# Designs tried in a protein design chat: VH-VL binders against q9h9l3. Part 236

Target 1, 176 residues: q9h9l3
Amino acid sequence: PRKMVAIDCEMVGTGPKGHVSSLARCSIVNYNGDVLYDEYILPPCHIVDYRTRWSGIRKQHMVNATPFKIARGQILKILTGKIVVGHAIHNDFKALQYFHPKSLTRDTSHIPPLNRKADCPENATMSLKHLTKKLLNRDIQVGKSGHSSVEDAQATMELYKLVEVEWEEHLARNPP

## First folded at step 13 (VH-VL)

Design C34 (framework fv_amlenetug)
Fold by OpenDDE, second read of step 14:
Structure C34 (fold): chain C 176 residues (1-176), chain A 120 residues (1-120), chain B 108 residues (1-108)
Amino acid sequence: as target 1 above (176 residues)
Amino acid sequence: EVQLLESGGGLVQTGGSLRLSCAASGFTFDDYAMTWVRQAPGKGLEWVSAISGEGDSTDYADSVEGRFTISRDNSQNTLYLQMNSLRAEDTAVYYCAKDRITIFGPFDYWGQGTLVTVSS
Amino acid sequence: EIVLTQSPGTLSLSPGERATLSCRASQSVSSDYLAWYQQKPGQAPRLLIYDASSRATGIPDRFSGSGSGTDFTLTISRLEPEDFAVYYCQQYDESPYTFGQGTKVEIK
């Protein structure tokens, strides 16, 4: 079996209206939850909205942040060839300006068996916070100081592990 | 001045193969993602495939996945589209387009296109 | 995929009149990742508007974009003879990066 990693990114608002989501932090953990990567990242454009309440990003974090192009290279090196687990992971890949192979992608926001296990509708999109509470009895993203991408990545990996066997078998029978 | 020039179009039989090229100039080629967009005769625009500046990331429309391959040679400022197992519905003018900022678009510069005709 | 539906299919107007073109998405387009293109017969498309309301370089002020979520609008305040063409909207929020079917603005 291929090596597996989980990823979570935090984004800030750039562009004239601050509506463009730009990568400002990326965390990657291995199957055991060990941190492989965790860096603040400097967007190529001026930050209009730090979105601190959700992102946890503050202006001070950008002082020594890794430039986007450099960070992207580092991150892609880690992801290449691996099964990548994430929650609503299309947002992370968008921020990274990177397409990971669909066959090697696992999105915990779109795994019916995971929702079923949490007594949620199988076709509903549930939040990471909700699933983590229901299935891991753990509170994440608490308070108003913003998310921890490391914490979120670890939770995402643990959630996937709950349904890994079943889901991998399903994907083997039904390749994307 | 940004210039994009497509070539390689022509008549091909169903099941055949064709390779398109797009010669780029007037900008730092490897700094920008590139995209192929096609337009069937008298029809609208359809996104086909995209590739990142360094060529390390690619994406395809479902209609061409497994049959088409996008690539680039940054040393020659050229974008390619290898088309295999061609079908009648692949008949179209194929445009190469420069992405404005990211691999996702929008497209701020377009070539004049090259016509691909697939006959049975 | 995100389906973009443009309306009307054809818009017949005279020079000097105001043109309003609609683009409706089957689902919300986040970050306003919506573009408008102009295409004249025998020519490649040209970018007019990006990020829903940002005018591309060299595009006249008479062109403007607005909207968010699922509803977007391209407005041409006063049509010039050279503005009669087909206009396409496109989303680049989610792959595949789909286009609308187009609106033809023709001279009345």
Scores: ipSAE 0.000, ipTM 0.552, lowest interface PAE 12.3, mean pLDDT 92
Fold by ESMFold2-Fast, scan of step 13:
Structure C34 (fold): chain C 176 residues (1-176), chain A 120 residues (1-120), chain B 108 residues (1-108)
Amino acid sequence: as target 1 above (176 residues)
Amino acid sequence: EVQLLESGGGLVQTGGSLRLSCAASGFTFDDYAMTWVRQAPGKGLEWVSAISGEGDSTDYADSVEGRFTISRDNSQNTLYLQMNSLRAEDTAVYYCAKDRITIFGPFDYWGQGTLVTVSS
Amino acid sequence: EIVLTQSPGTLSLSPGERATLSCRASQSVSSDYLAWYQQKPGQAPRLLIYDASSRATGIPDRFSGSGSGTDFTLTISRLEPEDFAVYYCQQYDESPYTFGQGTKVEIK
């Protein structure tokens, strides 16, 4: 019985040709979908590509954004010791430069029962947008102005709740 | 030039403990995650444990979780692996390795390895 | 956990020949987070290829990597005497980091 949160991060491109993904926004919601954290984050390196179409990050959001080191400390205090739900969550942990225990990690892109409910192959990696539309009948990530990490974190938690009982039972019998 | 030098290996009895060290030089140590990878005699590579650059988060292979503890001293540029409750199957050469980028990357530099032999 | 299966287990070839080594993942590896290492007896592994196709610093151009998703290949276009070694693939897409069991390239 541990507390559970859901996370979604937005990344911008840094480094040569903007190929490195650096954290630029993080949203964390509790079990009921209430926002615990939502901040724009200033990468320590020069932003080459805002990736605005997907990230929703614009130059204006970087003005007065929380520096990476400070934001990371705040975020890790929220995540530590909790079950953390995300979609393709390894990308979020990479951007946070953080190892979260696998026993406390739930990745909605790798839960076979969830794919089965969506009539998708159990070992396929389905997008958050697709699973949310199929299982919650809700359109997220709409338009070309970027994604809302709050919306994505909320959808991710709701998706996990659909399989929570059976998946937690599976994990108790087959510890990760 | 980047250098990693392991030490602390040796012969230990089943149920015993050992602490491995890895001395790092030639790069900004606290900017990079570090890892331990082992190789049993005549076998392949097995990842053991990793630690973030600041030392505030760690990860472990299932086979060692609860028995091994990875840590680092950034003031001394040294990585450690505390091994407790050792089993015969922990017998291996233990390599220290550096993440290529900062974290969750491939390992671009490796130490020479230190042999740990666990016997009854 | 992502399981990596390498094939063949052993390649017996002569200097000058082409070597093709396969690495198959049990599930898709995102963003080509796959590396190849070379290991000679008594030595530590050496990084050859990262991000499926990028050569590491100092690695000769006869080494090339390709593939995406679940199927990856390491190619050595013209084997040199120093290339006879064991080769490992590794994924770093998700925890735990996993390695293939290795392919031994030996002199025929």
Scores: ipSAE 0.524, ipTM 0.833, lowest interface PAE 2.3, mean pLDDT 91

Design C35 (framework fv_amlenetug)
Fold by ESMFold2-Fast, scan of step 13:
Structure C35 (fold): chain C 176 residues (1-176), chain A 120 residues (1-120), chain B 108 residues (1-108)
Amino acid sequence: as target 1 above (176 residues)
Amino acid sequence: EVQLLESGGGLVQTGGSLRLSCAASGFTFSDFAMTWVRQAPGKGLEWVSAISGEGDSTDYADSVEGRFTISRDNSQNTLYLQMNSLRAEDTAVYYCAKDRITIFGPFDYWGQGTLVTVSS
Amino acid sequence: EIVLTQSPGTLSLSPGERATLSCRASQSVSSDYLAWYQQKPGQAPRLLIYDASSRATGIPDRFSGSGSGTDFTLTISRLEPEDFAVYYCQQYDESPYTFGQGTKVEIK
């Protein structure tokens, strides 16, 4: 194994007016796209807004969901010591309440060569959906029933593989 | 009432080591990430390091990575910063600060600061 | 890293006047993860505003924050003598946490 995984999390709204983003699902895939983890997660706070249009989370998913503290422990056990790939991954780390070393973090929303391949400005923040369509010729996040975190994690890993050799070489010369 | 009290600052020679402590009270210590922020004389604020509430993950500014180690003892409500291979540019007042939410938030409470002076 | 640039460097005003402080980010700050701090000589910083516009506990209503994306503003509607201090903006959108250089609000 490459000691590399990709992650995508879904968040629901908690706190005043549902403005706090709390972890409600996490998917982790390995280098080949195989699922290592995929669970619905119960936030410790009352869910005010399921954000179903984007998260795909509904009340029924929470009935047997893994409590946050337990899920966090399981997830961190998988992430620790590995290169973790994500898209706008800082949002996932915030939801997990976790600091991952920057030397082991790869954010596909902040890789200039990837944007260049997609004919986008190198410093722009492009959506996962746009990059996946442009570079992999695949439509993700289709429909009105929310996103699949498994699909998003798999797409994120495949996008990273397009620039992996070039980007790892860049990071070796220019350590973060 | 939330209180943070730093200690351990002092005069140290270039290449030396020093350990700072921050005693916390008035909140559930293990629920919140903690951070160290420093300020060189007459200069602005510079974030140094952060640690998760459970102590299972840490983060560092590039200028201190490999030299400084942040840690915490949740049984004693104490945050630490072990500083090794000190340089003149590490001279600063070091503040202990608490995350407002749990992690990756702004810092709602700060200690009084402890002065570290690194000289040759 | 996100670089925060504050302007002006120094703002010389009299009590009763309005102060407007700018903070600009080198890239967009998501979800308004931007805070403002006040620091008086010899004291630790004090949180004033978080999430770009939310006032922290105990902070007078003369302090207000606004802005989004790359352009943020702290406004003090009517300066009191105790408001003359250095003000810092800070982003907590991504690692590393970064602060602006500070704006000194001084008595004219």
Scores: ipSAE 0.490, ipTM 0.826, lowest interface PAE 2.5, mean pLDDT 91

Design C36 (framework fv_amlenetug)
Fold by ESMFold2-Fast, scan of step 13:
Structure C36 (fold): chain C 176 residues (1-176), chain A 120 residues (1-120), chain B 108 residues (1-108)
Amino acid sequence: as target 1 above (176 residues)
Amino acid sequence: EVQLLESGGGLVQTGGSLRLSCAASGFTFSDYAMTWVRQAPGKGLEWVSAISGEGDSTDYADSVEGRFTISRDNSQNTLYLQMNSLRAEDTAVYYCAKDEITIFGPFDYWGQGTLVTVSS
Amino acid sequence: EIVLTQSPGTLSLSPGERATLSCRASQSVSSDYLAWYQQKPGQAPRLLIYDASSRATGIPDRFSGSGSGTDFTLTISRLEPEDFAVYYCQQYDESPYTFGQGTKVEIK
């Protein structure tokens, strides 16, 4: 039995026109939703667009933020060897510049049984907000002040737990 | 200008080993993930393996997991693919390719490829 | 893994005609993380389109990409002699990276 964690990252815009997504916050929770890691992270590049409406990141959060290289090392230590749950998790791994083994990765945006429970097309990509409202009767990402990555990571773990038995059985028969 | 040059291909017997190299120039090598993509004669493209810019994170296609090892030497701007326990199905032109943005992007530059032929 | 299916397998067209190439994904590709490559005989692939619709540097404007979710299209508005090649779609939304089987555009 491997340990399982859920992750959610917030990104800010760097590079030309702010089109590059750079890690600015990471939250990791355990199976029960307890916070294992939650830090603001300072990108090595100039921040062009804080994307505050979605990220919740403001200039004030960067003052004592952990430098990217140090934060990345801490985060990878937590993720290594564990089953990692996320929503559209490829974006998180992209921001971390990290390849997590596909056999240990669970993406709640691409689990057909989860969509089925939400009365959504099995092959569609549904937002975390939509699935959480439909299946957990909980509103997340409320208002215009940005997302809480802790809240998102907790919701993601709870969503996965709804299909865990069925999906782990499926993966054992059909390895990724 | 970005240049990628593969080498190390050749004829090898089933069960044998080969190490491919890719010499990179024209960009900051350690900032970009690198990948190997292969193409069997007359067939399509198949992704084989990828490595992060710092070289501390790797990924593999299921067909090569446990047999191939990707690595890089950032001081020499060189990417490697160590291929062990080779099978006839591994016969292909192997391309070295650069990630367009850093990691998990499309591949913006490709080498000319090196042919690996596995026979019994 | 995301399976990409390209159609048709072969397009036989004349210079000046419009080519429309399809790529269908077995599941939704997030954020339009889909690319198109051109490969000529004996050559390495060349990136044409990324993020479903963005042209790569140096690619002529007769090449355009469109689509989202599971259905993607590469359009070549007016074929030039140098456009006869094999075209591959590729997703980079999740590991493993996967390519379609290719569509060959050949002279009629």
Scores: ipSAE 0.382, ipTM 0.809, lowest interface PAE 3.4, mean pLDDT 91

Design C37 (framework fv_amlenetug)
Fold by OpenDDE, second read of step 14:
Structure C37 (fold): chain C 176 residues (1-176), chain A 120 residues (1-120), chain B 108 residues (1-108)
Amino acid sequence: as target 1 above (176 residues)
Amino acid sequence: EVQLLESGGGLVQTGGSLRLSCAASGFTFSDYAMTWVRQAPGKGLEWVSAISGEGDSTDYADSVEGRFTISRDNSQNTLYLQMNSLRAEDTAVYYCAKDDITIFGPFDYWGQGTLVTVSS
Amino acid sequence: EIVLTQSPGTLSLSPGERATLSCRASQSVSSDYLAWYQQKPGQAPRLLIYDASSRATGIPDRFSGSGSGTDFTLTISRLEPEDFAVYYCQQYDESPYTFGQGTKVEIK
């Protein structure tokens, strides 16, 4: 079986109205939850909205942040060839301006068995916070200081592990 | 001035192959993702494939996955679409489009398109 | 995939009238990653609106976009003769980056 990693990214708002989501932090953990990567990232465009309430990103974090192009290269090197687990992961890939193979992608926001286990509708989109609380009895994204991408990546991996066997078998029978 | 010019379209038999080209000018080609969008006669627009500025990332619609290959030559400012195992439903005008902000769109510039006709 | 449904299929109006076009998504479009395009017969599409409400360069202010989540609207405040065309919405939030089926704005 291929190696597996989980990823979570924090984004800030750029562009004229701050509607463009630009990568500002990326965290990657291995199957055991060990941190492989965790860096603040400097967007190529001016930050209009730090979205601190959600992202946890502040202006001081950008002082020594890794330039986007450099960070992207580092991150892609880690992701290449691996099964990548994330929650609503299309947002992370969008911020990275990167397409990971669909067959090697696992999105915990779209795994019916996971929702079923959490007593949620199978076709509903549940938040990472809700699933983590329900299935892991753990509180994440607490407070007003914003998210921790490391914490979120670890939670995402742990959630996936709960349904890994079943879901991998399903995917083998039903390739995306 | 940004210009995109598609070429390579034509008549091809079912199961055949065709390679489209898109010549770009008026901007730093390698800095922008590029996309192919097609439009069947009298129908709407369909996203087909996209490639990052450096060519190190690609994506495809399910309808063309495994049959089409997008690539680019940044030294020649040219985008390509290799189409294999062509089907009747692949008949369309194929547009190359420049991505504006991100690799995923929106598309701020379009070529005039090249017609691909697949027949039995 | 995110399915975009546009309405109405055809909108018949006269020059000077207000046009309102709808685009509904089968699921929420994050960060308002929704664009509107105009296409005239025999021509390539042209970008009008991006990020749901941002007007592209060179687009007249009679064109405006609004909406969020699953419900988006393109408004043409006063139709000009050159505005009669087909309009498409498109999401670029999630692959595949789907288009709506289009709305034809025709002269009454």
Scores: ipSAE 0.015, ipTM 0.572, lowest interface PAE 9.1, mean pLDDT 91
Fold by ESMFold2-Fast, scan of step 13:
Parts: sequence; C-alpha cells; structure tokens
Structure C37 (fold): chain C 176 residues (1-176), chain A 120 residues (1-120), chain B 108 residues (1-108)
Amino acid sequence: as target 1 above (176 residues)
Amino acid sequence: EVQLLESGGGLVQTGGSLRLSCAASGFTFSDYAMTWVRQAPGKGLEWVSAISGEGDSTDYADSVEGRFTISRDNSQNTLYLQMNSLRAEDTAVYYCAKDDITIFGPFDYWGQGTLVTVSS
Amino acid sequence: EIVLTQSPGTLSLSPGERATLSCRASQSVSSDYLAWYQQKPGQAPRLLIYDASSRATGIPDRFSGSGSGTDFTLTISRLEPEDFAVYYCQQYDESPYTFGQGTKVEIK
C-alpha cells in the first residue's frame, strides 16, 4: 500500500522570447484532497512572460517566493517513494528537473478507462477541464485570471479515484 | 565546442559486468541531463537511461532496470553506466548524449559510441 | 509508453527529388516534443529537427518538420547525395524516451 499524492505546477516563461518553462508555483494534495504543499517559487532566471492567463502568476507573487533550489528539495522530499498523480504530469516533472519512477506515476491524461467513462476516444489526450466537467460535473479553470494549481491537483486526484481500482489492477498485470 | 567521448566497451561473458564512461567538455556539465542510448547491430535506436543535471534523479528503460546504474561525477565532467548481469541482447553500440534543454529535451550532441559485445 | 511507427520502411529516390517521411504516435504528443535524427553508417545520430519544426544548428533549410498530435512529417525538399541515410523520429513528451524504427532513404 503506497501513499498517493496529486501534484500540479504552474510555469512562467524564461529565456529567449519566454520559450523556456520555469517552475513558479507547485501544489501537492493528499488522497483526500488536503493541501500538503502550496508555494510560489522564484525561478533562478529572469521572468520574460508570466503567462498569467494560464499560470495565474503575477509579479506580486514573486516578492516572497521560495527560491527554486529550496522549493525543489522540499517538493522532492514529499514525492519520493509515493504514487504521484498528475495531468500531463511530464510537464511538472520537467519543471522540477526530476525523474519519478514510471511504476509510481499516474497520468490522468493517459488513462484509457478514464477517457472511456467520459465518452472520449481512449487514446486521445483530453484536457483536465473537459474530464472534470464530464465526469465530476464541475467547472474548473474558469475565467481569464489563471488556473488554481490547488484546484487542479484536487480535481486530478478525484478523477484518478474514479478509475483507481481498475487501473491499479491493470498495472499489476501489465507493469509499466 | 561540445565533445562527448565514450570508453569502456569490450567483450564480456553473459552474467558479467562492465562500466562505461563518457568524458564531456565544452559546456557546463551539471546544467544538463545526460542519457545513454544503444543500438544493436543492424537495428534501431533504443533509449537506456537518463540522469538529471545534479545527479539526484535517474530513469531507466524497463529492459535494463535493476541491472544497470547510471551515475555522474560533475567535478570530473564524467558520465557512467554500470552494467551488471549482462545478457546477449545487451550487445550494442552505446552512445552517451546531452540533453538540448536541461532535461526531457532532444539530444543535441552525441559521442562516437562504444561497442559492447556480450557472448556466451 | 508512446510507440512511434515510421513509414515507409525504405524510400528509394533519386538526387533532386522530394522525400516525405512519416512518424505516427500511438497516443498524442505535444507538437513541440518530437525530434528527427539522421544516421549514416558507422556514425552517431545527428539531430536535424527539434520541437517538431525547428531546425538544429547547421542543418540546411531543405530539411523541414511539421505535424502535431499523432502525425508528424520530415520533408527533404531536394535530396542531395549526402542525404541518403537512415532517419529516426523521437518523442521526448514523456518517459520512457522512444524512437521510431527508422526510415532508410536510399538511391534508386
């Protein structure tokens, strides 16, 4: 029985023309949706594009933000040895500069039974917003002020719970 | 000028061990994830293992997990692959390669490769 | 894991002709997380295209990449003698990194 958490990260644009995605916020929730971690994170590079419409990050959030190296250490301490649930989670791991074991990773954007329950093609990549509306009858990521990474992490955990028994049985028979 | 130079390949018996090295120069080594990719004679490319820039996280292909260990020495600009419990199907040219971004990117520079032959 | 299938397996053409190489993914890949490599006999692979359509440093403009989702294409607009080689696509959208099986471009 391994402990399970859900994660969602927000990234800002750094580097030439803001094309590099750098971690600027991370939220982690437990199985019941309680917040274990939620911090704004200061990238080591100059922020070119806050990507505010999607990230919800603004200059004021950076004033007392945790420096990247410190935040990364705190986050990896929480994730290590746990089953980590996310949506398009490779983007979060990329922002954290971290390889999490495949056997302990659950990506709700790549779970065929979840798409099946939503009446979507099994091998399509559906957005978190679409799956949450279809399966939980809840609207997330509303408006133009940016996404809440806490809300997204909570929705992601709830979506995974809908297929947890079926998917864990599948993984036990077909190890990743 | 970015350069990657592999060494340590050779002939080894099934069940044996071998350690490959990759000497890197021309870039800030600790800023980039590094990877090993292999190619069996006459076959395509197969990713083997990757390691983060700081060396604190690693990833492995299912075919080598538990048998191979990737590591790096950032003070010496050197990448390693410790290969244990070698099988005939591990016979391949092993390339080290540099991530183009920092992690989870394409591989912009490759070494010349080192041949590992595993026989009974 | 994302499986990449390349087609055709072998493409026989003459210098000066256009080459079109296909790479299909078993599940959706962000259009910016696919690369193309060229490999000549006895040599290491060389990065040609990254982020589906961006040319790597030093790569001639006759090479271009396109596509998104599950369908990606490498185009060589006018084959030069040096372009006859094996070409591999690779996704870096998620672990494990995977490569296509390769397309050999050979002289007719």
Scores: ipSAE 0.466, ipTM 0.812, lowest interface PAE 2.6, mean pLDDT 91

Design C38 (framework fv_amlenetug)
Fold by ESMFold2-Fast, scan of step 13:
Structure C38 (fold): chain C 176 residues (1-176), chain A 120 residues (1-120), chain B 108 residues (1-108)
Amino acid sequence: as target 1 above (176 residues)
Amino acid sequence: EVQLLESGGGLVQTGGSLRLSCAASGFTFSDYAMTWVRQAPGKGLEWVSAISGEGDSTDYADSVEGRFTISRDNSQNTLYLQMNSLRAEDTAVYYCAKDSITIFGPFDYWGQGTLVTVSS
Amino acid sequence: EIVLTQSPGTLSLSPGERATLSCRASQSVSSDYLAWYQQKPGQAPRLLIYDASSRATGIPDRFSGSGSGTDFTLTISRLEPEDFAVYYCQQYDESPYTFGQGTKVEIK
């Protein structure tokens, strides 16, 4: 079987009025939840809005952060050829400026069996916080100091494991 | 001003190959993902393929994966689509288009299109 | 894959009238990553609206977009002769990029 990892990224606001989302942290965990990568990342453009309440990023984290081009290379080396699990993962791939093969992508915000287990409409987009509370009985993204991308990546992998057998069978019959 | 100019379309036999080119000007080419979108005669728009600004990451529609290869030459500001194992259903006008953001955005500029006709 | 369904297929109106075009997604489109394009015969598509409601550069204010989730609308408040064309919605929330089948706005 192919190796599987889960990813979660934190973005800060750059560009006019801070409306552009630029990568500022990336965490990748393996199938068991062990951290494979967790680095603060320096955007190439001036940071206008740290979005600290959600990202957890502060100016101090940028001092020794890995430059975007270098971090991107390291991250892509880890993701290439693997099944990558994420929640609303298109946001992470957008921040990485990267196309991951759809056959190897698993987005826990768009897996109908997962929503069904949570007693939510199958075609709705549910937040990671909501699904984790409903299905794992665990609170994540608590407080106002920002989210932990490690915590989010670990929760995302655990959520996928709840439906992995069923969903992989579905994908084998209905290729993405 | 942004300009995109496609070339390379024409008549080709089923099973044959054809390479399309798109010459870009008026923007920093390597900063933006580029895409190919096709339109069969009298039909709607169908996305075909996309490539990242650096050219190191690509994506394909299921209908063309394994047969088409998207590539770019950032030193020449040129986008390519190598089409192999062509089928009658690949007959379409092929448009080159620029991502409006950097990647995963809508397409803000389009070329004039180049017609590819696949016959038996 | 997100399937986009446009309605009506054809909208027959006169200049000066309001046009309302619908685009329905098979699953929720995150962050309103939905665009509208105009295409005239023999021409390439032209971006009108992005992020569901933002007008692209140079697009007249008679064009407006609205909606979220699975239900999106393009409105042309007062049709000009040059507005009679085919309109496509497109999602860029996830790969593959998909377009609706189009709505033709034609003169009555």
Scores: ipSAE 0.532, ipTM 0.822, lowest interface PAE 1.9, mean pLDDT 91

Design C39 (framework fv_amlenetug)
Fold by ESMFold2-Fast, scan of step 13:
Structure C39 (fold): chain C 176 residues (1-176), chain A 120 residues (1-120), chain B 108 residues (1-108)
Amino acid sequence: as target 1 above (176 residues)
Amino acid sequence: EVQLLESGGGLVQTGGSLRLSCAASGFTFSDYAMTWVRQAPGKGLEWVSAISGEGDSTDYADSVEGRFTISRDNSQNTLYLQMNSLRAEDTAVYYCAKDGITIFGPFDYWGQGTLVTVSS
Amino acid sequence: EIVLTQSPGTLSLSPGERATLSCRASQSVSSDYLAWYQQKPGQAPRLLIYDASSRATGIPDRFSGSGSGTDFTLTISRLEPEDFAVYYCQQYDESPYTFGQGTKVEIK
């Protein structure tokens, strides 16, 4: 079978009043949840708002952070040719400035069988935190110190595994 | 000011090839993803293909995958669409458009389009 | 892919009237990644609204966007003669980018 990874990125605010989302951390895990990549990333623009409550990123994380262009190259090398799982993954691809083939993309915020298992409307977008609590009985994104992109990537992979057989069969019959 | 100018359209036979160009000016070309959107006569808008600012990742509509190739030359501020194995269904005005953010944004500027007519 | 369905197909109105255009998505559009475009005959599309409700530079304040999730609306508060055109919604939440089929606003 084709190799599969899960990704989660953290963004900070750059640009006027910190309204632009720029990549500041990326975590990638394999099918078993082992970490393949986890680096803090230095945006090319001045950071106006660390968004620490959500991102977990502080000024100290930027001291030895990998410059954006270098990190992007490393990340794309890992993602290329693999099935990539994420939650609202378009935001991660946007931050990476990258088009990943839709046939190899799995977004756990847009998988109808997953919402059905959670007793949620199939066309709704549910948060990662809600789906993880409902389906895995696990609390993630706890506290006020920010999210862990490793924890989020691991939860995302586990959620996808709940519907993997059904969804892959659906995609084989109805190619994206 | 931002300007996008398409060229290369024309009449071609089914099974033939055409290459479209889009000359860009007024912005830092390599910072923005670029896209091609087409519109068949009297019909709506259909996205065709997109390319990242660096030119190292691309995306295609299912209807053109394997037949069309998007590329860019950032040194010349030019976007290209190589169209092969053309079908009657490819007849349309082809618009060049600039991403409004950097990538996966709305299209904030559009060229005036170039007409491609595919006939037997 | 996300399918966008616009309604009505045609709106027949007079100058000075209010136009309300609907765009519905087959699945939720995250972070309001939805745009509206205006197209006049023989011209390229023009961006009106992005992020569901933000007006693009130079667009008159009679144009407004609203909505979230699967249900979005473009409103033109008082139609001017130059507003009679075709309007398209577009999502940029995920690839492939998709457009609605268009709503034609025509003079009554």
Scores: ipSAE 0.582, ipTM 0.850, lowest interface PAE 1.8, mean pLDDT 91

